# VH-VL binders against B9 domain-containing protein 2 (B9d2): the designs that were tried, part 8

Target 1, 175 residues: B9 domain-containing protein 2 (B9d2), of Mus musculus (Mouse) (q3uk10)
Amino acid sequence: MAEVHVIGQIIGATGFSESSLFCKWGIHTGAAWKLLSGVREGQTQVDTPQIGDMAYWSHPIDLHFATKGLQGWPRLHLQVWSQDSFGRCQLAGYGFCHVPSSPGTHQLDCPTWRPLGSWREQLARAFVGGGPQLLHADTIYSGADRYRLHTAAGGTVHLGIGLLLRHFDRYGVEC

## First folded at step 21 (VH-VL)

Design Go4 (from Gj6 with heavy chain I107V)
Fold by OpenDDE, fold request of step 22:
Structure Go4 (fold): chain C 175 residues (1-175), chain A 123 residues (1-123), chain B 112 residues (1-112)
Amino acid sequence: as target 1 above (175 residues)
Amino acid sequence: EMQLVESGGGLVQPGGSLRLSCAASGFTFTDYYMQWVRQAPGKGPEWVGLIRNKADSYTTQYAASVKGRFTISRDDSKNSVYLQMNSLKTEDTAVYYCARDEYGDWVYAFDIWGQGVLVTVSS
Amino acid sequence: DIVMTQSPLSLPVTPGEPASISCRSSQSLLYTNGYNYIDWYLQKPGQSPQLLIYLGKYRASGVPDRFSGSGSGTDFTLKISRVEAEDVGVYFCMQALETPLTFGQGTKLEIK
């Protein structure tokens, strides 16, 4: 089978109003993808920026996949959480980014959206790695408003991702 | 490599019909909204329409200039999106691009474009 | 429809020098959620458009950091810190706030 190695880190986040931040993350792939090594989800430590608004996590990502095709390419789901002085946590932003498909090193800036209202509470209880679909899909709103009206702009998650491909030519998988 | 390849363009008389195809490769086609954008000679791009993914029931939207004449559809099993153009007018002459919408209704950002296919409507 | 107006329409630049392109929208592109829904695209000669910036400030994958987007509301700017030969082409802004999506007239960047 063709192999995909995803090696990188969740560097940190900027643009959040909260002072103490951590990130819950998950990786999603299609059914044809098999995880050979690594973990599909994780959580960073809490960082409280002292200078500026950059929260640093430097959380490693090391995933090895086997795949029979390009369908279901890995997607990273991110939840940025804030922690107050009492240890209470709130979802500060949700975002997702696709793992690059070209071999090499990539710097990614992932925008996030903060869910509002009942969606906030629902999403906070949901597992990391869900699809990008709005939980309130039954809303009376249509088009872009069905997503955007239920969110506020969050900060940005910064990632460094390296991609290595192996045996794609042997199995007729073209990238 | 992520790629979109359009086909089906050509010369057609006013009132005629054409069907454009766009074949996707190198990414999970089913996850993305697809966009059609056209560009007349010497002009800037003009949005034609969009089709959403399965999760959003394959709903479509069109520019007023093509609504009622053009139809966008997709076949996820073939990683393809289509543009059926009926009742073509001379002003429909343009290079037609299909594009992947990375975020869909969240953002509308077209990060992958096809090479484009020329459609010429002339008597 | 939202009208996008770019300036200048022609931009001759000496390599190594900075460049700045302005885009103005007929109505605010700042949505209630706090994001500005504007994209920047580059169409190099003989090629299809390619995404540079989305949501006003985020660089697309593979876009060098010499490109940056700024602005809010109705006034936006694309900046190139040091223009290179490969940056030649027509730059377009696009409002992504609402359908129909609309593009600016384009700014043709060329090397002096």
Scores: ipSAE 0.658, ipTM 0.881, lowest interface PAE 0.9, mean pLDDT 91
Fold by ESMFold2, fold request of step 22:
Structure Go4 (fold): chain C 175 residues (1-175), chain A 123 residues (1-123), chain B 112 residues (1-112)
Amino acid sequence: as target 1 above (175 residues)
Amino acid sequence: EMQLVESGGGLVQPGGSLRLSCAASGFTFTDYYMQWVRQAPGKGPEWVGLIRNKADSYTTQYAASVKGRFTISRDDSKNSVYLQMNSLKTEDTAVYYCARDEYGDWVYAFDIWGQGVLVTVSS
Amino acid sequence: DIVMTQSPLSLPVTPGEPASISCRSSQSLLYTNGYNYIDWYLQKPGQSPQLLIYLGKYRASGVPDRFSGSGSGTDFTLKISRVEAEDVGVYFCMQALETPLTFGQGTKLEIK
């Protein structure tokens, strides 16, 4: 079987106006992918940087997959949460991106969107079941406004991702 | 390796029809919007249209220059998107690309492109 | 339709030197959510376009860090900090704010 090893970290975040930040993350793959080691989701510690500074988490990602084919390449979902001075938590940014498809070391800067109104509940549930309701616009809005109008720009999550591929040439398929 | 492969191009007379196919591999096709972009010889790219994913009800949009003549469809079971081109004009002569739209309506970012297929409309 | 205007249209450069390409839109690409909806693409000779930058400043996967995007509203810049031979090709901006999506006319980058 072909194997993919995703080794890296969620380094931190910049551009959030909130102070106390932590990140929940999850990885989604197609049915042909089996996780051999690691966990598909996690949560960083809270970091409380000074205003204008980067939040640092240095949260390790260490995942080892086996796959029967190339369908269903891993996709990463990120939720940046803030904690106010009263301990209340709010979703400060939702982001998503694909794990790079080429071997080697990658530096990723992932944009985020802070949900507004009823969308706060929908995007917060991305890790309880994740599904079409996160991408389904209501009937009032169409086109790009279905997602953009219900959000505000969040900050950026920074990741360092190393990708190791094994045995993909054994199946006569490009990586 | 994530790939898109277009097929079905060729030479057609004005007023004729062609159907282009784009086969996808290496990713979860049903999750993505798909885009068609064309590029006339020696010119910059021109957006043709898009088809949304299953979650956004497979809706389509088209450039004014092709609306009413071109139809985009997809078959998620075959990991394929199609461009049906009717009432072709000489102005439709171009290389046609399919592209994956990584973020859909969140961004419109075309992160994977096919190698293109030439369509020539000539009498 | 939003018109995208690039300059320069031709950009000869010496390897190792910086390069800068600008793009101006006929209307603001800054959406009410605070993002600028503009992409940058590179089309190398004989190839299809490839994504470099989206949302005005975010590098696509696999794009070297010598590429950066900046600007807001109607004026945007793509910078290459040190041009390499592999960077030869035509660069396009594309507005991603509204359909129909529209491209600039292109900037041909060549090595002297």
Scores: ipSAE 0.572, ipTM 0.818, lowest interface PAE 1.9, mean pLDDT 85
Fold by OpenDDE, last read:
Structure Go4 (fold): chain C 175 residues (1-175), chain A 123 residues (1-123), chain B 112 residues (1-112)
Amino acid sequence: as target 1 above (175 residues)
Amino acid sequence: EMQLVESGGGLVQPGGSLRLSCAASGFTFTDYYMQWVRQAPGKGPEWVGLIRNKADSYTTQYAASVKGRFTISRDDSKNSVYLQMNSLKTEDTAVYYCARDEYGDWVYAFDIWGQGVLVTVSS
Amino acid sequence: DIVMTQSPLSLPVTPGEPASISCRSSQSLLYTNGYNYIDWYLQKPGQSPQLLIYLGKYRASGVPDRFSGSGSGTDFTLKISRVEAEDVGVYFCMQALETPLTFGQGTKLEIK
């Protein structure tokens, strides 16, 4: 089978106003993809940057996949959470980015959206696995507004991703 | 390689009909909105319309210039999106591109484009 | 419809020098959520358009850091810090705020 190594890190985040930040992440792939090593989800440590400064996590990502094809290329789902002085957590932003398909090293800047409303509404509108989808949609608004009106611009998550491909030519998988 | 391949273009007389197809490969087609964009010779791109994914009920939107004449549909089982063009006009002459919308209604950013197919409407 | 106006329409540049393209929208592209909904695309000669920037400032995958987007509201700028030969083509801005999506006229970047 063709193999894909995703090696990198969640470097940190900028543009968040919260004082304590950590990132929850997940990797999503198609059914034809098998994880050979690594974990499909993780969580960074908490960083407490000064307001306006970058939060640093330097959280490693090391995934090894086998795949029968290109369909279902890996996608990273990111959730930036804030923790208050009482240890309570709130979703400060969510986003996603596709893992690059070109071999080599890539710098990725991933925008995030912050759910608005009550905590219940925030959870209901949180990013769900499988794509840029909300758990609950508001049918009152237009297509674009359905997603946008209940969000605020979050910060940016910065990633460094290296991609290694093996045996793609052997198995007729074209990139 | 992730790619989109358009087909079905050609020469058609005004008032005629044509159906374009766009075949996707290399990615999970079902997850993405698909866009149609056309470009007349020597001009900038013009948005034609979009079709959303299953999660968003396959809803469509069209530019005013083609609304009522063009229909966008998709067949996820075939990884294909279609553009049915009826009542074609000379001003519909353009290279037609299908494009993958990476973020859908979140952003509308087209990260993968087909090579385009020429549609010429002429008497 | 939102009208996108680019300037200049023709941009001759010496390799290694910076380039700047302006895009003005007829109405603000700053949404209530704080994002500016504008894309930048490059169409190289004989090719299809390719995404460079989305949400005004985020580079698409594979886009060199020589490219940067800035601006807010109605005035936006695409900058190339050091123009290379491979940057030749027509650059388009596109408002992604609302349908119908609309493009600028395009800016043709050429090497002097």
Scores: ipSAE 0.575, ipTM 0.863, lowest interface PAE 1.1, mean pLDDT 90
Fold by ESMFold2, last read:
Structure Go4 (fold): chain C 175 residues (1-175), chain A 123 residues (1-123), chain B 112 residues (1-112)
Amino acid sequence: as target 1 above (175 residues)
Amino acid sequence: EMQLVESGGGLVQPGGSLRLSCAASGFTFTDYYMQWVRQAPGKGPEWVGLIRNKADSYTTQYAASVKGRFTISRDDSKNSVYLQMNSLKTEDTAVYYCARDEYGDWVYAFDIWGQGVLVTVSS
Amino acid sequence: DIVMTQSPLSLPVTPGEPASISCRSSQSLLYTNGYNYIDWYLQKPGQSPQLLIYLGKYRASGVPDRFSGSGSGTDFTLKISRVEAEDVGVYFCMQALETPLTFGQGTKLEIK
């Protein structure tokens, strides 16, 4: 079985108007992928920048997968949440991107969309049902409006993702 | 390694038909929209059409210049998208590319392209 | 249909110098959600196009940080902070706001 190691961090976020931010994240894969170590989901601490508008989390991602093939390549899902002074949390941005497929270190800037209306709850639950493309849009809208009208532009999440590919043949067959 | 490989191009007479195929490998084909773009020699690219993924009911859209003559279809079990071209005109002469659309209707960002196939429509 | 107009159409540059390519749309690409729906692509000689920038400013995976996109509404710019020899080719903008998706005419970047 081939192996994929995803190691890096969710560095932080810029471009959100809210001041106290944290990020929930998840990695979704196809059925042929088995997690050998790490966790598929996580949550950063809250960061409240005193100067400037960048939240810093430096939250590690350290995942090791075995896979039977390239089908179901990992997708990263991100939810940026704001917390008010009463501790109430609201989804400030939802984003997704594919884990890079080439070995090495990658810097990713992930756009986000802030949900409007009923989409706030739907996008908060996207981790359990896959990406936002699995959400049922109102049939009154057509084309790109199905998604774009239900959101506003959010900020950007910044990630550093390292990818290491390994084949099981490196360990020989003497076992 | 993510790849798209087009096939089925060639020379055809005006009024004829061709079927192009685009085989995908190295990613979860069923999750993505697929796009067709063509480029006449010495000209800029021209969007031909798209087919949405399973989650968005495989719906299609076409440029006005090809609507009614071209049909995009896909077979997720073969990781393939197809372009059926009927009633071909000399103006359809171009290199035809298939492309993966990373974000679908959220963005329209074509992050993986095939090498393209030449279609020549000539008497 | 939205018309995309690029300038310049030909751009000779010296390696190590910055370069800028402009793209103007016949109508605003700023959607009500606040994003500008424009992509930038590079077609190197003898190759297929490759995505550089989407949503006006986001670099595609693997694209060097010397590439950046800016602008809003109808006027957009692709900048290369330091041109390398590998950057030669034809650059296209594409509006992604509405179908039919439409491309600019292209800007051929070449080393002097």
Scores: ipSAE 0.607, ipTM 0.831, lowest interface PAE 1.7, mean pLDDT 86

Design Go4 (from Gj6 with heavy chain I107V)
Fold by ESMFold2, fold request of step 22:
Structure Go4 (fold): chain C 175 residues (1-175), chain A 123 residues (1-123), chain B 112 residues (1-112)
Amino acid sequence: as target 1 above (175 residues)
Amino acid sequence: EMQLVESGGGLVQPGGSLRLSCAASGFTFTDYYMQWVRQAPGKGPEWVGLIRNKADSYTTQYAASVKGRFTISRDDSKNSVYLQMNSLKTEDTAVYYCARDEYGDWVYAFDIWGQGVLVTVSS
Amino acid sequence: DIVMTQSPLSLPVTPGEPASISCRSSQSLLYTNGYNYIDWYLQKPGQSPQLLIYLGKYRASGVPDRFSGSGSGTDFTLKISRVEAEDVGVYFCMQALETPLTFGQGTKLEIK
């Protein structure tokens, strides 16, 4: 059985107009992937940008998977939240990207979309591949507009992801 | 390692038909849009069409040059996308690529490409 | 259809020097959400295209930071801060704003 170790961090975020930011994250994998250590989701601490628009989290990601193959490769989902002085939280950006498939260290810059209107609640609860399901039939919008019109450009989340692979060069079937 | 492998190319006469297959591995196929792009000898790429994922009802779109002649379909149980090409013309001669679309309608970014398969339409 | 026009069409470069490739669209690629919908691809000799940049400025996974994208509206630039031998190939921009998706004619980058 092959093993994948995802070791890295959610470094921080830039380009958000909001302050007091934190990031919730989750990882989706296919059914043949088993988590050996770590957790599939987490949350950073809150940080307020001090210089420029960079929030710093340095939040560790440390996940160890076993898998029988390459189907269902891990995919990251990210939610950047802002918190006001009363503790009220608002989703400032939703993003997603796949975990790199080659071993080594990778720098990822993940774009985000800030939801507008009713999509704020929908994206806050969505940890699914391919984005949210619509709450109502969208007969006004078609194609790309149905996703792009419900959002504004958010900031960018910066990640450093190290990938360690074990037993991918083994040819045996026994796991 | 994520991989796309095209097959089914070859030589065909004008007016003929050909079916290309693209087999995917290493990712959750049902979550992604799939794209077809072709490249004629000595020319730049030309977009052929797309098929959306299950969540977006498998809808398709086509370039005007192939609309009505080409059909894109997919079988998520086989992790495969297909291009049925009918009424082929000599100007359809090209290398045909399938590509994964990482973000679908959010972006249209083709992050994984197959090696391509040659289709030659000549008498 | 949105027409994408690249310049230059041929770009000889000495290794270690910067390179810049321009792409102009026949209409604005800046969407109302604030993103510019343009991709950059590299096709190395004998290979399939590979994604370099999307949304005008985001590097794809595994793309070195010597590659950067900039511009807004109708005028876009791909820059390579220090060209390496492995960067040889044909560079294409593609508008991703609306279907049919359309490519530029290509810029052949080669080592002098």
Scores: ipSAE 0.599, ipTM 0.825, lowest interface PAE 1.8, mean pLDDT 86
Fold by OpenDDE, last read:
Structure Go4 (fold): chain C 175 residues (1-175), chain A 123 residues (1-123), chain B 112 residues (1-112)
Amino acid sequence: as target 1 above (175 residues)
Amino acid sequence: EMQLVESGGGLVQPGGSLRLSCAASGFTFTDYYMQWVRQAPGKGPEWVGLIRNKADSYTTQYAASVKGRFTISRDDSKNSVYLQMNSLKTEDTAVYYCARDEYGDWVYAFDIWGQGVLVTVSS
Amino acid sequence: DIVMTQSPLSLPVTPGEPASISCRSSQSLLYTNGYNYIDWYLQKPGQSPQLLIYLGKYRASGVPDRFSGSGSGTDFTLKISRVEAEDVGVYFCMQALETPLTFGQGTKLEIK
């Protein structure tokens, strides 16, 4: 099988008004993809930067996939959460970005949206386990559930991603 | 690699009909909205219309210039999107592109384009 | 319909020098959620358009960091910090706020 190595980090975030931030993340792939090593989800530590400064997490991503095809290329889902002085957590932004398909190192800036009102609660309920695991995976990929009218602009999550491809030519997988 | 390939273009007389096809490969076609964009010779691109995915009931939208004459459809089992063009006019002459809309309702951003197919409407 | 107006229409540039393209919209592209819904595309000679920038400032995957987008409301700018030969082509802005989606006239960037 063809292999894809995703090695990098969630560097941090900018543009959030909240003073204490952490990120929950998950990686989604098609059925033809198998995770050989790593974890499909994670959570950064909390950073409390000075007002106006970037939140730094430097959270490592190290994933090794085997795949039979290009369908269902890995997508990174990100949730930025704020924590107040009382320890209460709220979703400050949600976004996603495709893992790059070109070998090499990539700097990614991922925009996020903050759900508003009842939509906020609905989205929050779609995730369980303290990570970005969805009760209904298809909802995240539907246009109806990515409705901008129920959102406010969030900040930006910054990522550094390295991509390594192996055996794509040998197994007839054209990238 | 991820790609879109248009076909079905050619020469047609005014008032005629033509059906364009766009075949997708290398990605999960069913998840994405698809767009049609055309470009007349020496001009900028013009949005033609869109078709949403199954989750959004395959709904469509069209530019005023083609509404009532053009129809966009898709067949997810064939990873294809189509543009049926009826009552063609000389001003419909253009290279027609299909494009993938990466972010759907979050933002209209066309990250994958086909090579384009030429449609010439002339007497 | 929202009208997109680009300037200049022709942009000769010496390699290594910076370039700047302006795009103005007939109405604000700043949505109530706080994002500006504008894209930038590059169409290289003999090729299909390719996405450079979305939401006014975010680079698409694979786009070099010498490309940057800025602006808000009705005035937007695409900047290239150091123009390279491979940057030759026609640049288009597109409003992504509402349908019908509309494009600018295009700016033809050429090497001097």
Scores: ipSAE 0.634, ipTM 0.872, lowest interface PAE 0.9, mean pLDDT 90
Fold by OpenDDE, look of step 21:
Structure Go4 (fold): chain C 175 residues (1-175), chain A 123 residues (1-123), chain B 112 residues (1-112)
Amino acid sequence: as target 1 above (175 residues)
Amino acid sequence: EMQLVESGGGLVQPGGSLRLSCAASGFTFTDYYMQWVRQAPGKGPEWVGLIRNKADSYTTQYAASVKGRFTISRDDSKNSVYLQMNSLKTEDTAVYYCARDEYGDWVYAFDIWGQGVLVTVSS
Amino acid sequence: DIVMTQSPLSLPVTPGEPASISCRSSQSLLYTNGYNYIDWYLQKPGQSPQLLIYLGKYRASGVPDRFSGSGSGTDFTLKISRVEAEDVGVYFCMQALETPLTFGQGTKLEIK
């Protein structure tokens, strides 16, 4: 069985106007993937950067996967949340990025989108578990307007990801 | 390794038909929009069309130059996308690429491309 | 249709020197959400195109940090801080704002 080690961190985020930020994250894989060690989801601590500065989380990611195939390569889903002085949380941005497939170290910048509308509408437009799909898929727009129509540009989440591959040659894949 | 492999193509006379296939491997094909792009000899790429995923009802869009003549379809059970080309014209001569759209309607960004397949329309 | 215009069309560069490619769109690619919907692709000799930059400034996976995208509205620039031999090929910009998606003419980068 082939093995994939994903070792890195969610470094932080830039481009958010909110003063108190944390990140909720999840790893999604295909059915052929088995998590041997680590957790598939997590939440960073809250950072309160100065206005215009980078929020730092330095949240570790340490995942060990076994896979019987290459289908369903790991993907990170990210949600950036803000917390107000009353402890209320709001979604400041959401996005996703594919885990690199080449071995080595990678720096990833993941753009995010901020949902517009009421809180209920914002939640309804968040990603559903397991994929980059919105809860309401019944709205049809032409072109690329469907997802971006009800969003504003969010900030960027910065990640450092190391990838180690093992025994992929057994599946006819040269690494 | 994430990969797209085109097949089909070849030489055809004007007015003829061809069907291109693109087989995907290394990723969850069903999650992604698929794009077709062609490139005539010595020219830049030209967008042909797209097909969305099941969640978005497999809807399609086409360039005006091929609309009514070309049809994009997909078979998720075979991890494949197709381009049916009818009423071919000499100006359809090009290398045809299938590409994965990583972000779908969020962003049209083609992060994986096939090797391309040559289609030559000539009398 | 949105027309994409690149300049220059030919770009000879000495290895180690910086390079800059311009792309102008006939319409603004700045969407109401604040993002610029433009991609940059590189087609190396004998290969298929590969994604370099999306949304004007974000590097695709595996793209070296010597590549950077900038600009907003109708004027965009792809920069290579230090050109390497492996950077030879044809660079294309593509507007991703609306269909039909349209590409620039291409810029052929060659080593002097």
Scores: ipSAE 0.535, ipTM 0.855, lowest interface PAE 1.4, mean pLDDT 90
Fold by ESMFold2, last read:
Structure Go4 (fold): chain C 175 residues (1-175), chain A 123 residues (1-123), chain B 112 residues (1-112)
Amino acid sequence: as target 1 above (175 residues)
Amino acid sequence: EMQLVESGGGLVQPGGSLRLSCAASGFTFTDYYMQWVRQAPGKGPEWVGLIRNKADSYTTQYAASVKGRFTISRDDSKNSVYLQMNSLKTEDTAVYYCARDEYGDWVYAFDIWGQGVLVTVSS
Amino acid sequence: DIVMTQSPLSLPVTPGEPASISCRSSQSLLYTNGYNYIDWYLQKPGQSPQLLIYLGKYRASGVPDRFSGSGSGTDFTLKISRVEAEDVGVYFCMQALETPLTFGQGTKLEIK
């Protein structure tokens, strides 16, 4: 059985106009993947940006998976939230990034999208194939406008991800 | 290893038909849009069309040059996408690639490509 | 359809030196959400294309940081800060704003 160990952190975020930010995260894998240790989801603490408008979380990720194949490679799903002075939380951005497939250390910069208007109420499930999906098509807007028009560019989430791969040699992956 | 493998190419007379297959492995196929891109010998790539995932109702779009002649379909149970090419013309001669679309309609970024298959339309 | 025009079409470089490739679109690729919808691809000799840059500036997984994208609106640039031997091939920009998706004609990067 092949194994993946993901050791790293959600370092922080830049480019968000909101203050008092935190990040909810989750990891999505295919059905053949089994989590041996760690938890599939979590939440950072709140940070109020310092000099340079960066939020810092340094939130550890320590996950160990086993798999019987390459299908369903781990993907991180990210939600950046802001908290106002009344304690109300608003979604500042959705994003996802693919966990790299090569062993070693990686720095990842993940773009995000902030949903606008009624889309904030429509987004509740895990990202699939390019982010949250509408329950029904908007007949007025074509293709990409269905998703892009109802968003604003968010900031960027920065991650440091280290990978250890074991027993992938039977699938042609360098371990 | 995330991988796409095309098959079904070959030599066809003008007016003929071919069906290309693209088998996916190493990722959750049903989550992704799939794209077809072709490249005539010595030329740059030309987008052929796309098929969306189940969440977006498997809808398709096509380049004007192939609309009405080509049909994209997928079978998520077989992790496969297909390109049915009818009424082939000599200008359809190209290497045909399938590609995974990492972000779908959010971006259109083709992060995984197959090796390509040659389709030759000649008398 | 949006026309993508690349320059130069041929780019001989000395290893270790920088390289810069330009791409101009017939329409703005800056969407109202604030992103520029342009990709950059590299096709090495005898291979299929590989993604380098998306949304104008984000590097794809596994792409070295010597590759960077910049520009906005109609004018975009791919830069390689220090060319390596493995960077040889044809570079294509692609607009990702609207279907039909369209590519530039390519820039062939060679070691001189």
Scores: ipSAE 0.413, ipTM 0.778, lowest interface PAE 2.8, mean pLDDT 84

